# VH-VL binders against TBCC domain-containing protein 1 (tbccd1), part 8

Target 1, 147 residues: TBCC domain-containing protein 1 (tbccd1), of Danio rerio (Zebrafish) (Brachydanio rerio) (a4qp31r305to451)
Amino acid sequence: PPGSRLVLMSQVCKQTLAKDSEKLNDVNIKLHRCSEAFIYLLSPLWSVTLDKCRNSTLVLGPVRTSVHIQSCENVRVVCVAGRLTIGGSFNCTIHSLTPTRPLLLPGNASLTLGPFHTQYPTLEDHMASAGLAVVPNLWNQPLLFGV

## First folded at step 20 (VH-VL)

Design x6 (from n2 with light chain G34D)
Fold by ESMFold2, fold request of step 22:
Structure x6 (fold): chain C 147 residues (1-147), chain A 119 residues (1-119), chain B 112 residues (1-112)
Amino acid sequence: as target 1 above (147 residues)
Amino acid sequence: QVQLVQSGAEVKKPGASVKVSCKASGYTFSRYVMNWMRQAPGQGLEWMGWISPIFDTEKYADKFQGRVTFTLDTSISTAYMELSRLRSDDTAVYYCARDYGFKWEFDYWGQGTLVTVSS
Amino acid sequence: DVVMTQSPLSLPVTLGQPASISCRSSQSLVHSDDKTYLHWYLQKPGQSPQLLIYKVSNRDSGVPDRFSGSGSGTDFTLKISRVEAEDVGVYYCMQGTYYPYTFGQGTKLEIK
C-alpha cells in the first residue's frame, strides 16, 4: 500500500545514486549521514527525510506529503513537495515547488531558498500522481517557528 | 548517428588557460551527462569530471577542483572544458564522452584534443 | 581513491588463441544501488576509447561475442575467446562506483 514502505539510505558517500524505478513509488525515504554524494530519486515519493547529510546534492521526484531537512550542512535540495520543513541546518540551498509555506524551525543558518527549476522527462506525470500537478508555489513565503 | 566533434589542437604556455569545445549531434543533448577525460602522452586515461544539462549539476575530480570549469551551451549542443593555470604536466589529449543516466557507460567519445603546454 | 590494477600490462598473443586480462580494485565496487559499475574499454591504435563491456559482463551493442566479462567484488576478468587482428590496442578497466572515477593502467594487446 502507498506510504507503507520505508527505505533507508545511510552513509552514501562519494557516489552518485540515481534511481527512477517504480519500486520507489509512494515510498517513505530516509537519507541519513550521506556525504559528498549526488542523489537523484526520480519517482513519485510519499515522504522524504534528510538527516545529518553533508556536502551533497539531492534531486527528488515529487513528494506527496513532506520533505523534512534536519541537521544538514552544505546540502543542495531540489524538490516538489506537499510540505517543506527545515531545521538545524547550515549553508543549505533548497529549490522547491510547494503549495504550503516552508516551515523554518530553529537552528538554521545561511539558508538559501529558491524556486524549483528542474526538468526531467516524466516529471509532469509524477507531479500528477503526487497530487501536485497544478498548484501554487509558495517557496518564497516561509513561516518562521521559534526564531 | 551520434557524433562528438572537439575543437582543434592547442599550444599553450605555462600559466595560461585553455578552453576545449565538444559539439554533439545525432542525439538529444539535454538527456545525457557529458564527461571529460584526459590522456597524457604514453599514459592511461584520467577522469576529470562531468556536467549534466538535465539536472543543472556538475562534479569535478578533486585533483582539478579550482582549476577546471565545465559549461554548456544547449542552444548549439556544445560542452566546454576550461583548464586554467596550466603547467607542463597538463599536456594531454582531452576527450569528451557521453553518459546515459550516470551509468558511466561512455558509449561515444570525441576524437580528442591535444593540448600541449611548453616553455 | 579506488585503485584499479590491471594484469598483465603487456599481452602478446598468437592469432586465434584466447586472451585474458585481469582487473583488481582496491575496494569492492558494489554500489549502494547493488549494481557493480565495472566497465571495459578498448583503445585501438590512433583512435578514441570505445566501450566493450559494461557492468561487469554486458557487451555493448556491436561488440563481438568472443568478448566476455566476469567477476565480482574486487576481482574482474575480460576474456577474448579467439584473438583477431582487429583486437590490437590498449584495454582499460574502469570503475564508476566511487568518486573519483578511475581507470586501470591499461593492457596493451599485441599480435606476436
Scores: ipSAE 0.549, ipTM 0.855, lowest interface PAE 2.0, mean pLDDT 91
Fold by OpenDDE, fold request of step 22:
Structure x6 (fold): chain C 147 residues (1-147), chain A 119 residues (1-119), chain B 112 residues (1-112)
Amino acid sequence: as target 1 above (147 residues)
Amino acid sequence: QVQLVQSGAEVKKPGASVKVSCKASGYTFSRYVMNWMRQAPGQGLEWMGWISPIFDTEKYADKFQGRVTFTLDTSISTAYMELSRLRSDDTAVYYCARDYGFKWEFDYWGQGTLVTVSS
Amino acid sequence: DVVMTQSPLSLPVTLGQPASISCRSSQSLVHSDDKTYLHWYLQKPGQSPQLLIYKVSNRDSGVPDRFSGSGSGTDFTLKISRVEAEDVGVYYCMQGTYYPYTFGQGTKLEIK
């Protein structure tokens, strides 16, 4: 069922990964130790976790549940997500559309939040599929915990 | 049909800057990545980087990092490559090329722009 | 950086005869998506490069079937079954798997 599968993308380095496959639909994505990479996952996703990624740019299709960014450095993330959580990350920029307040966990430094401003041909359909077609954007109303 | 038409030849002095344009037609400009390559006289091809109109991202080869800038004017489907602090070994034909389907294969190329750097 | 090595660098061929160009990479070109982004280009005299083969073995539109590509990992080959006069030019292999993208030195095909 949706949200039951996990796809691990580990150590994607010095390359661009561009995917728009139905195989990614409603899948949990984990990006682990990616470096100097451009990653485009243009499908409706269930959840996305970025762990220990560096010097990379991530453009994600709508994420139904949550985007978790943990222990990342010099990472740019562009996403539409039900929830956004960021912890232990340095010099990261997140452009998001999220109907819930972003949760900032301890350990962040030089974090920049901005609004989602990206368009691609199937984005509207993907947003609808992810249940995020018509939602408010609270990108600029973060909650700080353990700071 | 798909066409990439580049600006005319340039003659520059060392230390100057040059800006080459690449006007695209025959396809939806914003949906494709534009790459830039160069070729010194009698030499092979060298990749410089790419720019993505839709995702507002660019990648430069380390060799040119800090000296090259890619820009776009989507209103006229035009990509630009600006190279600064020119030196004699920058003399080359510069090409723009379209990436087909984000597969990093260049299916259409501009006609090339000769940039000559001489004192 | 990934080094692309072509051989031979000069390829004189008699019309109607076959030709073969080798391209070797310093490391495997298998991408994280399990595809191999090795492409072949032809630059005819006085022209811009043109795509011949993409992803090892796929002919671009309009490319005659006398052209074929093969290989895997680090070893790749471009073959021309019957060389024609219009095939004269410099052939380049290119890897689009790792940054920076890199080209081979080029193989100059000439008619004897």
Scores: ipSAE 0.905, ipTM 0.947, lowest interface PAE 0.5, mean pLDDT 96
Fold by OpenDDE, fold request of step 22:
Structure x6 (fold): chain C 147 residues (1-147), chain A 119 residues (1-119), chain B 112 residues (1-112)
Amino acid sequence: as target 1 above (147 residues)
Amino acid sequence: QVQLVQSGAEVKKPGASVKVSCKASGYTFSRYVMNWMRQAPGQGLEWMGWISPIFDTEKYADKFQGRVTFTLDTSISTAYMELSRLRSDDTAVYYCARDYGFKWEFDYWGQGTLVTVSS
Amino acid sequence: DVVMTQSPLSLPVTLGQPASISCRSSQSLVHSDDKTYLHWYLQKPGQSPQLLIYKVSNRDSGVPDRFSGSGSGTDFTLKISRVEAEDVGVYYCMQGTYYPYTFGQGTKLEIK
């Protein structure tokens, strides 16, 4: 069923990874220890986790449930997501569209939050598939937890 | 009828800057990544980097980081490459080339722009 | 950086005879997506480079079937079954797997 599959992408280094396959639809993505990478996952996704990634840019299709960023450094993330969580990360920039308030966990430093402004031809269809709308957008209303 | 038409030859002094243009036609400009390469006289090809209009991303080779700038004017389907602090070993033919879908296969190239740097 | 090494650098060939060019990379070119981004270009005299083969063995549009590419990992080969006059130029292999993308030195094909 949707949300039951996990795809692990580990140690993507000095590469561009671009995918727009239906095989990514409604899957859980985990990006682990990516470095100096450009990653484009342009499909409606179930969830995305970034763990210990550095010096990288991530452009994600709409994420139905949550995007979780943990222990990342010098990372740019562009995403539409139901929820956004960031912890233990340094010098990261997140451009997001999210109907819930971003949750900032302990350990962050030099974070920049910005609005989602990316467009690609199938984005609208992907947002519909992921059950996400353009409003409301609470990207600039983060909640601090345990800080 | 895909075409990439580059600006004309340039002659520059050391320390100056040069800006080469690449006008695209025959396809949807914004949907393709534009790459830049150069070729010194009698030498091989060297990749400089790429720029993606849709995703607002760019990548420069470390060799040129801080000295090269890629820009776009989507209203006229034109890409620009500016190289500053020129030196003699920057003398080369500069090429723009398109890539679709980040395949890193360049199916169409500009005609090239000769940039000569001399005192 | 990934070093691309071509051999030979000079390739004199008689018309109608076959030709073969080798390209070796300093490390495996298998991408994280399990594809191999090794491409071949031809630069004819006084012209811009043109794509011949992409991803090891796929001919670009308009490329005749006398051209073929093969290989895997770190060793790749471009073959021309019957060399024609229009095949004169410099052939380059290129890897698009790792940054920075790098080219081989080029192989100059000439007619004897």
Scores: ipSAE 0.904, ipTM 0.946, lowest interface PAE 0.5, mean pLDDT 96
Fold by OpenDDE, fold request of step 22:
Structure x6 (fold): chain C 147 residues (1-147), chain A 119 residues (1-119), chain B 112 residues (1-112)
Amino acid sequence: as target 1 above (147 residues)
Amino acid sequence: QVQLVQSGAEVKKPGASVKVSCKASGYTFSRYVMNWMRQAPGQGLEWMGWISPIFDTEKYADKFQGRVTFTLDTSISTAYMELSRLRSDDTAVYYCARDYGFKWEFDYWGQGTLVTVSS
Amino acid sequence: DVVMTQSPLSLPVTLGQPASISCRSSQSLVHSDDKTYLHWYLQKPGQSPQLLIYKVSNRDSGVPDRFSGSGSGTDFTLKISRVEAEDVGVYYCMQGTYYPYTFGQGTKLEIK
């Protein structure tokens, strides 16, 4: 069922990973220790976890549930997501469209939040598929938790 | 029908900047990544980087980081490469080349722009 | 950086005879997506490079079937079954797997 699969992308380094496959639809994505990478996952996703990634740019298709950024450094994330959480991250920039207030966990430094501004041909369809077609954007209303 | 037409030859002095244009036609400009390469006289090809119109992302080779800037004018389907702080070893033919979908295969190339750097 | 090594660097060939160019990479070119982004380009005299083979073995549009690419990992080969006059130029292998993208030195194919 949707949200039951996990795709681990570990140690993607010094390369661009671009995918728009239906095989990614409603899948949980975990990006682990990616470095100097450009990652484009242009499908409606279930969840995305970014863990210990550095010097990378991530452009995501709409994420139905949550995008979690943990222990990242110098990472740019562009995403539409139901929820956004960021913790333990340094010098990261997040451009998001999220109907819930971003949750900033402890350990962040030099974090920049901005609005989602990216488009691609199938984005609207993907947003609809992810249940995020018409939602408010609370990107600039973060909640500080434990900080 | 697909064409990449680059600006004309340039002669520059050391320390100056040069801006080469690459006008695309015959395809949807925003759907393709534009790459830049150069070729010194009698030498091989060297990759400089790419820019993605649709995602507003760019990647520069470390060798050129801080000295090269890629820009776009989507209204006229044109990509630009600006190289600053020119030196003699920057003398080369500069090429733009398109890549579709981050396949890193350059199926169409501009005709090249000779940039000569001399005192 | 990934070093691309071509051999030979000079390739004199008689018309109608086959030709073979080797390209070796300093490390595996298998991408994280399990594809191998090794491409071959031909630069004819006075012209811009043109794509011949993409992803090891796929001929680009309009490329004659006398051109073929093969290989895996770190060892790749471009073959021309019957060399024609229009095949004269410098052939480059290129890896698009890792940054920075790198080219081989080029192989100059000439007619004897």
Scores: ipSAE 0.902, ipTM 0.946, lowest interface PAE 0.5, mean pLDDT 96
Fold by OpenDDE, last read:
Structure x6 (fold): chain C 147 residues (1-147), chain A 119 residues (1-119), chain B 112 residues (1-112)
Amino acid sequence: as target 1 above (147 residues)
Amino acid sequence: QVQLVQSGAEVKKPGASVKVSCKASGYTFSRYVMNWMRQAPGQGLEWMGWISPIFDTEKYADKFQGRVTFTLDTSISTAYMELSRLRSDDTAVYYCARDYGFKWEFDYWGQGTLVTVSS
Amino acid sequence: DVVMTQSPLSLPVTLGQPASISCRSSQSLVHSDDKTYLHWYLQKPGQSPQLLIYKVSNRDSGVPDRFSGSGSGTDFTLKISRVEAEDVGVYYCMQGTYYPYTFGQGTKLEIK
């Protein structure tokens, strides 16, 4: 069922990973220790976790549930997501469309939040598929937790 | 048909900058990545980097980082490569090339632009 | 950086005879998506490079079937079953798996 599968992408380094396959639909993505990478996952996703990624750019299709960024450094993330959480990260820039307030966990430094501004041909369909069509964007209303 | 037409030959002095244009036609410009390569006289090919119009991302080879800038004018389907602080070993034919399907294979190339750097 | 090594660098061939070019990478070119982004280009005299083979063994549109690519991991080969006059030029292998993308030195094919 949707949200039951996990795809681990570990140590993607010095390369571009571009996917727009139906195989990514409604899966949980975990990006672990990626570095100097450009990652485009242009499908409606269930959840995405970035863990210990560095010097990378992530452009994500709509994420139905949550995008979680943890212990990342010099990472740019572009995403539409139901929820956004960021913790323990340094010098990261997140361009997001999220109907819930971003949750900033302890340990962050030099974070930049901005609005989602990316377009690609199937984005609208993907947003609809992810249940994120026509939602408010609270990207600039973060909540600080435990800080 | 797909075409990439580049600007004409340039002659520059050391320390100057050069800006080469690459006008695309025959396809949806914004949906493809544009790569830049160069080839010194009698030498092989060297990859410089790419720019993605639709995702607003670019990647430069470390060798050129801080000295090269890729830009776009989507209204006229044109990509630009600007190389600054020119030196003699920058003398080369510069190519733009379209990336097919974001798979880093260059299926269409511009005709090349000769940039000569001499004192 | 990934070093691409071609052999031979000079390839004189008699018309109608086969030709073979080797390309070796300093590390495996298998991408994180399990594909191998090894491509072959031909640069005819006075022209821009043109794509011949993409992802090891796929002929680009319009490329004659006398061209074929093979290989895996770090060793790749471009073959021409019957060399024609129009095949003269410099052949380059290129890896598009790792940054920076790198080319082989080029193999100059000439007619004897």
Scores: ipSAE 0.904, ipTM 0.946, lowest interface PAE 0.5, mean pLDDT 96

Design x6 (from n2 with light chain G34D)
Fold by ESMFold2, fold request of step 22:
Order: sequence, then structure tokens, then C-alpha cells
Structure x6 (fold): chain C 147 residues (1-147), chain A 119 residues (1-119), chain B 112 residues (1-112)
Amino acid sequence: as target 1 above (147 residues)
Amino acid sequence: QVQLVQSGAEVKKPGASVKVSCKASGYTFSRYVMNWMRQAPGQGLEWMGWISPIFDTEKYADKFQGRVTFTLDTSISTAYMELSRLRSDDTAVYYCARDYGFKWEFDYWGQGTLVTVSS
Amino acid sequence: DVVMTQSPLSLPVTLGQPASISCRSSQSLVHSDDKTYLHWYLQKPGQSPQLLIYKVSNRDSGVPDRFSGSGSGTDFTLKISRVEAEDVGVYYCMQGTYYPYTFGQGTKLEIK
């Protein structure tokens, strides 16, 4: 069923990883310890976790449930997501479209939030597939928890 | 019918800057990544980096960090490479080449632009 | 940086005879997506480079089937089954797996 599969992408370093395969549709993605990388996952996804990534740029297709960014440094993320959570991260920039308030957990410093402003040819179809085709954008209304 | 047409040869002094243009035609410019390479006279090829019109992202080879800037003008399907603080060892033919979907398969190249740096 | 070493650097060959060019990388070119981004280019005299073979063994559109590529890991080979006059030029291998992307030093193919 949708959201039942997990794909771990670990230690992607000094390279560009670009995927747009329908085999990633509705998959949970964990990006773990990636560094000096450009990662483009241009499929409608179920969830995405970025953990311990450094000096990297991530461009994600629409994420149905959540994007969780934890323990990252010098990372740029571009996403459309149902929910956005950030914790323990330093010098990161997140450009998003999200219908819920971004949640900022403890341990963050030097975060920049901005609106989603990226397009690719199948984006609108992917947004529809993820249930995010017609939603408000609350990127600028973060909620602080314990910070 | 795919063409990449580059600006003409340039002669520069050390310390100056040069801006090379690469005008694309015959394909959808915004769907391809533009790469830049150079080739010193009588020598091999060196990758300088890329710029993506779709995602507004770029990568510079570490050797050129801080001296090179890639830009795009999508309205005229043109890519630019500007190299600053020129040195005599920057004398080379500079090429643009397109890449389909980050496959690093440079299938079409510009004709090259000779930049000569001499004092 | 990944160093790409070609052999030979100069390759005189008789028309109609086979030719073989080796390319060795200083580390494995297998990408995290399990593909190998090793490519071959030909730069004919006075021209820009042109793609011949991508991802080890795939011929680009319009490339004659007398060109073939093979190899894995760190060792790669470009073969020409019967050399023609139009094949004269400098051949480069290139890796696109790790930044910075790097080229071999070139193999100049000449007709004897």
C-alpha cells in the first residue's frame, strides 16, 4: 500500500542523484549522512526525512505527509509538503509550500525560511497525486516548540 | 537543428574578467542543464561546472570557486560564464555543452570561444 | 579528485584495422544509483568534442556500431572494430560520477 515502502539513501557524497521514477511514488524516503551532494527526487512522495546531511541541496517532489529535517548543516531544501518539521539544524535554507505551520524544534540556528518558487514539467500533476494541488502556503508562519 | 552558438574570441590582460555567452536553439532551453568546459591550447578538457535553468541551481568545480559565475537568460535561451581575476594559465578555448537530466552525457557542444590572457 | 588515465596517448593505426583505447580511473565509478557514469568523446581536428559512448557501453545516436565500449569499476575500454579515415582525432574518457567531473588526458588516433 501507499506509504508502506522505505528507501534509504545513505552517504550520497560529491555527486548529483536525480530520480523521477514512478517506482518512488508514495515511498518514504530517508536521506542519511549525505554531503556535498545535489539530490533531485522528482516524484510524488509519502514522507521524507533528512538526517545528518551537510553542504547539500535537495529538490523534492511533493511530499504527501511530512518533511522532517534533523541534524543538518548548510543544507538547502526545496519542497512542497503537507507538514514541515526542523530540528537540530544549522545554517539551512528551506523554500516550501506547506498548508500547515512549519514546526521548529529545539537546536536550530541560522535558519532561513522562504516560499516555494521552483517549477518542473510534471510538478502540478505530482501535487495533485500528493493531495497538495489546491492548498494555502503557511511557509512564513512557523510554530516554535521548546525553542 | 540543436545549436549552441558562443560569443567570439577575446584577448584580456591578467586581472581582468571575461564573459562568454552561449545561445541555444532547436530545443527547450529550460529542460537541460548547461555545462562549461575549457581546453588550453594543445591540451585536454577540464570541467568547470554547470547551471540548471529548471531549479536555479549551479555547481562550480572547486578550482574555480570564487572566480567563476554562471548565469542564464531564459528569455533569449542564453547561458553566460564569467571568469574574473584572469591569469595567464586561463588561456583556453571555453565550451558550453548541454546535459540531459544530469546524465553528464554532453551531447551537444558550442563551437568554443578562445580567451587569450597575456600581459 | 578522480584521476582518469588513458593509454595509449598516441595511437597510429592502419585503415581497416582494429583500435583499442584504455581508460583507468583512480577509484570506482559506480554511482550511488548503481550506474557507472563513464563516457567517451571524440574531438575531430578543428572541431568541438562529440559524444560517442555514454555509461560505459551505450552508443550515442548516429554513432556507427563499429564503436563499442566495455569495462567496469575502474577499467574501461573503447574499441573500433575497423578504423576509417573519419575516425581521426583525439578520444577522451570522462567520468560523471563524482565532483569534480574529470577527463582523461586524451588519445590521439592517427592513420599510418
Scores: ipSAE 0.583, ipTM 0.860, lowest interface PAE 1.8, mean pLDDT 91
Fold by OpenDDE, last read:
Structure x6 (fold): chain C 147 residues (1-147), chain A 119 residues (1-119), chain B 112 residues (1-112)
Amino acid sequence: as target 1 above (147 residues)
Amino acid sequence: QVQLVQSGAEVKKPGASVKVSCKASGYTFSRYVMNWMRQAPGQGLEWMGWISPIFDTEKYADKFQGRVTFTLDTSISTAYMELSRLRSDDTAVYYCARDYGFKWEFDYWGQGTLVTVSS
Amino acid sequence: DVVMTQSPLSLPVTLGQPASISCRSSQSLVHSDDKTYLHWYLQKPGQSPQLLIYKVSNRDSGVPDRFSGSGSGTDFTLKISRVEAEDVGVYYCMQGTYYPYTFGQGTKLEIK
């Protein structure tokens, strides 16, 4: 069932990982300790977690539930997501479209938030699939929690 | 038919900058990643980096980081490579080559642009 | 950086005879997606490089079937079953798995 599967991508280093497979549809993605990587996951996803990634760029298909960025450094994230959470991260840039206010947890420094402006051919369909086709964008209205 | 047409030969002095263009035709420009390579006279090929029009991302080889800049003009399906602070060992034929879907296989190449750096 | 080592660097061949070029990488070229991004290019005299083989063993469009690629991990081979005059040029293996992408030194194929 949707949202029941977890795909772990660990230690993707010094390479580009590009996937647009239906096998990624509605799965939970965890990116762990990726470095110097470009990662493109162009599919409607259930959730995405970035944990301890460094010097990397991540471009995500629409994420139905949440994108969690934790303990990352020098990471660029481009995403459409129901929710966005960032904690313990340094020098990260997030371009997002999110109908909920981004939640900034403790431990962040030098964060840059910007609007989502990326386009790829199947994005519209993916946004519809993820239930994010017509939503407001509150990317610039973060909430500080526990800071 | 797919074509990559590069700008003409350049002669530069050390310390100068050069900007090479690569005009694409025969395919949807934005859907392909553009790579840049160079080849010094009588030498092998050297990868310089790539730029993705769709995702507005670029990757430079560390050797050229801070000295090379990739740009795009999607309105005219053209990619640009600018190399600054030129030195004699930058003398080479510079190539653009396309890649689709991050396959890192360069199926079409420009004709090459000779850049000569000399005093 | 991944070092790509080709052998031989010079390959004189009689027309109609087979040719074989070896390419070795300093580390495995198996990508995190389980694919191997090892490609072969041919640069004919006075021309731009052209893709021959992609991902170890796939011939690019228009490439004659006398060309074949094989290998895995760190050892790869390009074979030409019957060398023709139009096959003259410099052959390069290239890895596109790890940054920076790197090429072999090139193998110059010429007719005896």
Scores: ipSAE 0.904, ipTM 0.947, lowest interface PAE 0.5, mean pLDDT 96
Fold by OpenDDE, look of step 21:
Structure x6 (fold): chain C 147 residues (1-147), chain A 119 residues (1-119), chain B 112 residues (1-112)
Amino acid sequence: as target 1 above (147 residues)
Amino acid sequence: QVQLVQSGAEVKKPGASVKVSCKASGYTFSRYVMNWMRQAPGQGLEWMGWISPIFDTEKYADKFQGRVTFTLDTSISTAYMELSRLRSDDTAVYYCARDYGFKWEFDYWGQGTLVTVSS
Amino acid sequence: DVVMTQSPLSLPVTLGQPASISCRSSQSLVHSDDKTYLHWYLQKPGQSPQLLIYKVSNRDSGVPDRFSGSGSGTDFTLKISRVEAEDVGVYYCMQGTYYPYTFGQGTKLEIK
């Protein structure tokens, strides 16, 4: 069933990983210790977690539930997501479209939030599939938790 | 029908900058990644980097980082490569080449642009 | 950086005879997606490079079936079953798995 699968992508280093497969539909993605990587996951996803990634760029298809960024450094994330959480991260830039206020957890430094600006041919269909709309977008209204 | 047409040969002095254009036709420009390579006279091929129009992402080889800039004009399906602080060892034929789907298979190449750096 | 080593660098061949070019990488070219991004290009005299083989063994559109690619991990081979006059040029292997993408030195195929 949707949201029951987990795909772990660990230690993707110095390479580009691009996927747009139906096999990614409604799966949970975990990116672990990726470095100097470009990662494109262009499918409607269930959830995405970035853990200890550095010097990388991540472009995501619509994420139904949440994008969680933890302990990352010099990471650029582009995503449409139901929820966005960021903790323990340094010098990261997040371009997002989210109907909920981003949650900033403790330990962040030098974060930049921006609006989602990416387009690809099947994005609208993917957003519809993920149950996400273009409005509202609260990317610029973060909540600080425990900070 | 797919074509990549590059700008003409350039002659530059050391320290100058050069901007090479690559006009694409016969396909949807924004859906393909554009790569840049160069080839010094009588030498092999060297990858410089790529630019993705649709995702607004760029990757430069470390060797050229800070000295090369890729740009796009999607309205005219044209990619640009600017190399600054030119040196004599930058003398080469510069190529643009497309890749689709980040497969790094360069199926179409421009005709090449000779850049000569000489005092 | 991944070093690509081709052999031989010069390949004189008689028309109609087979040819073989080796390409070795300094590390495995198996990508995180389990694919191997090793490609072969041909640069004919006075022309731009052209794609021959992609991902080890796939012929690009219009490439004659006399061309074949094989290999895995770090060792790859391009074979031409019957060399024709139009096959003259410099052949390059290229890895697109790791940054920076790198080419072999090139193998110059000439007709004896």
Scores: ipSAE 0.904, ipTM 0.948, lowest interface PAE 0.5, mean pLDDT 96
Fold by ESMFold2, look of step 20:
Structure x6 (fold): chain C 147 residues (1-147), chain A 119 residues (1-119), chain B 112 residues (1-112)
Amino acid sequence: as target 1 above (147 residues)
Amino acid sequence: QVQLVQSGAEVKKPGASVKVSCKASGYTFSRYVMNWMRQAPGQGLEWMGWISPIFDTEKYADKFQGRVTFTLDTSISTAYMELSRLRSDDTAVYYCARDYGFKWEFDYWGQGTLVTVSS
Amino acid sequence: DVVMTQSPLSLPVTLGQPASISCRSSQSLVHSDDKTYLHWYLQKPGQSPQLLIYKVSNRDSGVPDRFSGSGSGTDFTLKISRVEAEDVGVYYCMQGTYYPYTFGQGTKLEIK
């Protein structure tokens, strides 16, 4: 069923990982301890967690539920997501389209939030399949918690 | 027919900059990553980095970081490589080569541009 | 950096005889996606490099079937079953798994 599978991508280092397979449709993704990497996951996804990644660039297909960024350093993320949560992260840049207010947890410093600006051929179809086709963008209205 | 046509040879003094162009034809320019390589006289090939038009992303090999800049002009299907603070050991033939989907296969290369750096 | 070591560096061959070029990497070239990004190029005299074999064993379009590639992990081989005059040039292996992408030092094939 949708949202039932977890794919762990651990220690992707000094390389480019690009996937656009429908086998990732509606999958939960965890990216763990990736460094000096470019990661392109161009499928409609269920959720994405970035944990302890550094010096990397992530470009995600539309994420139905949430993107959670935790304990990351010098990471750029480009995403369309239902929700966006960031905690414990330093010198990160997030370009997003999200219909909910980004949630900023404790431990962040030097974060940059910006609007989504990326295009690929099947993006609009993927946004529709994730339920995010025509939603407002609240990227610039973060909600601060405990900070 | 896929073609990559590069700008002509250049002679530069140490400390100057050079900008090499690579004009593409025969394919959808925006769907391919452009790579840059160089080959010093009598030496092997060295990868310098890539630039992607799709995601506005680029990667420079660490030894060139801070001295090299890649740009694109998609309206004329042209890629550019600019190398600054030139040294004599930057003398080389510089090549552009395309790649699809980050497969690193470099199936088409430009003809090469000789850049000579001498006092 | 991943060091790519070719042998031999100079390869004189009699026309019609087989040739074999070895390429060894300082670490495994298996990518996190389980593919191996090891490629072979030929640079003919006065020309730009041209792709021969991609991902270890796949022949590029228009490359004669006398060329074949094999290997895994850190050890790779390019074979030419019968050398022809048009095969003269420098052969490079290249890895595209880890940044920075690196080439072998080249093998100069010449007719003796």
Scores: ipSAE 0.566, ipTM 0.861, lowest interface PAE 1.9, mean pLDDT 91

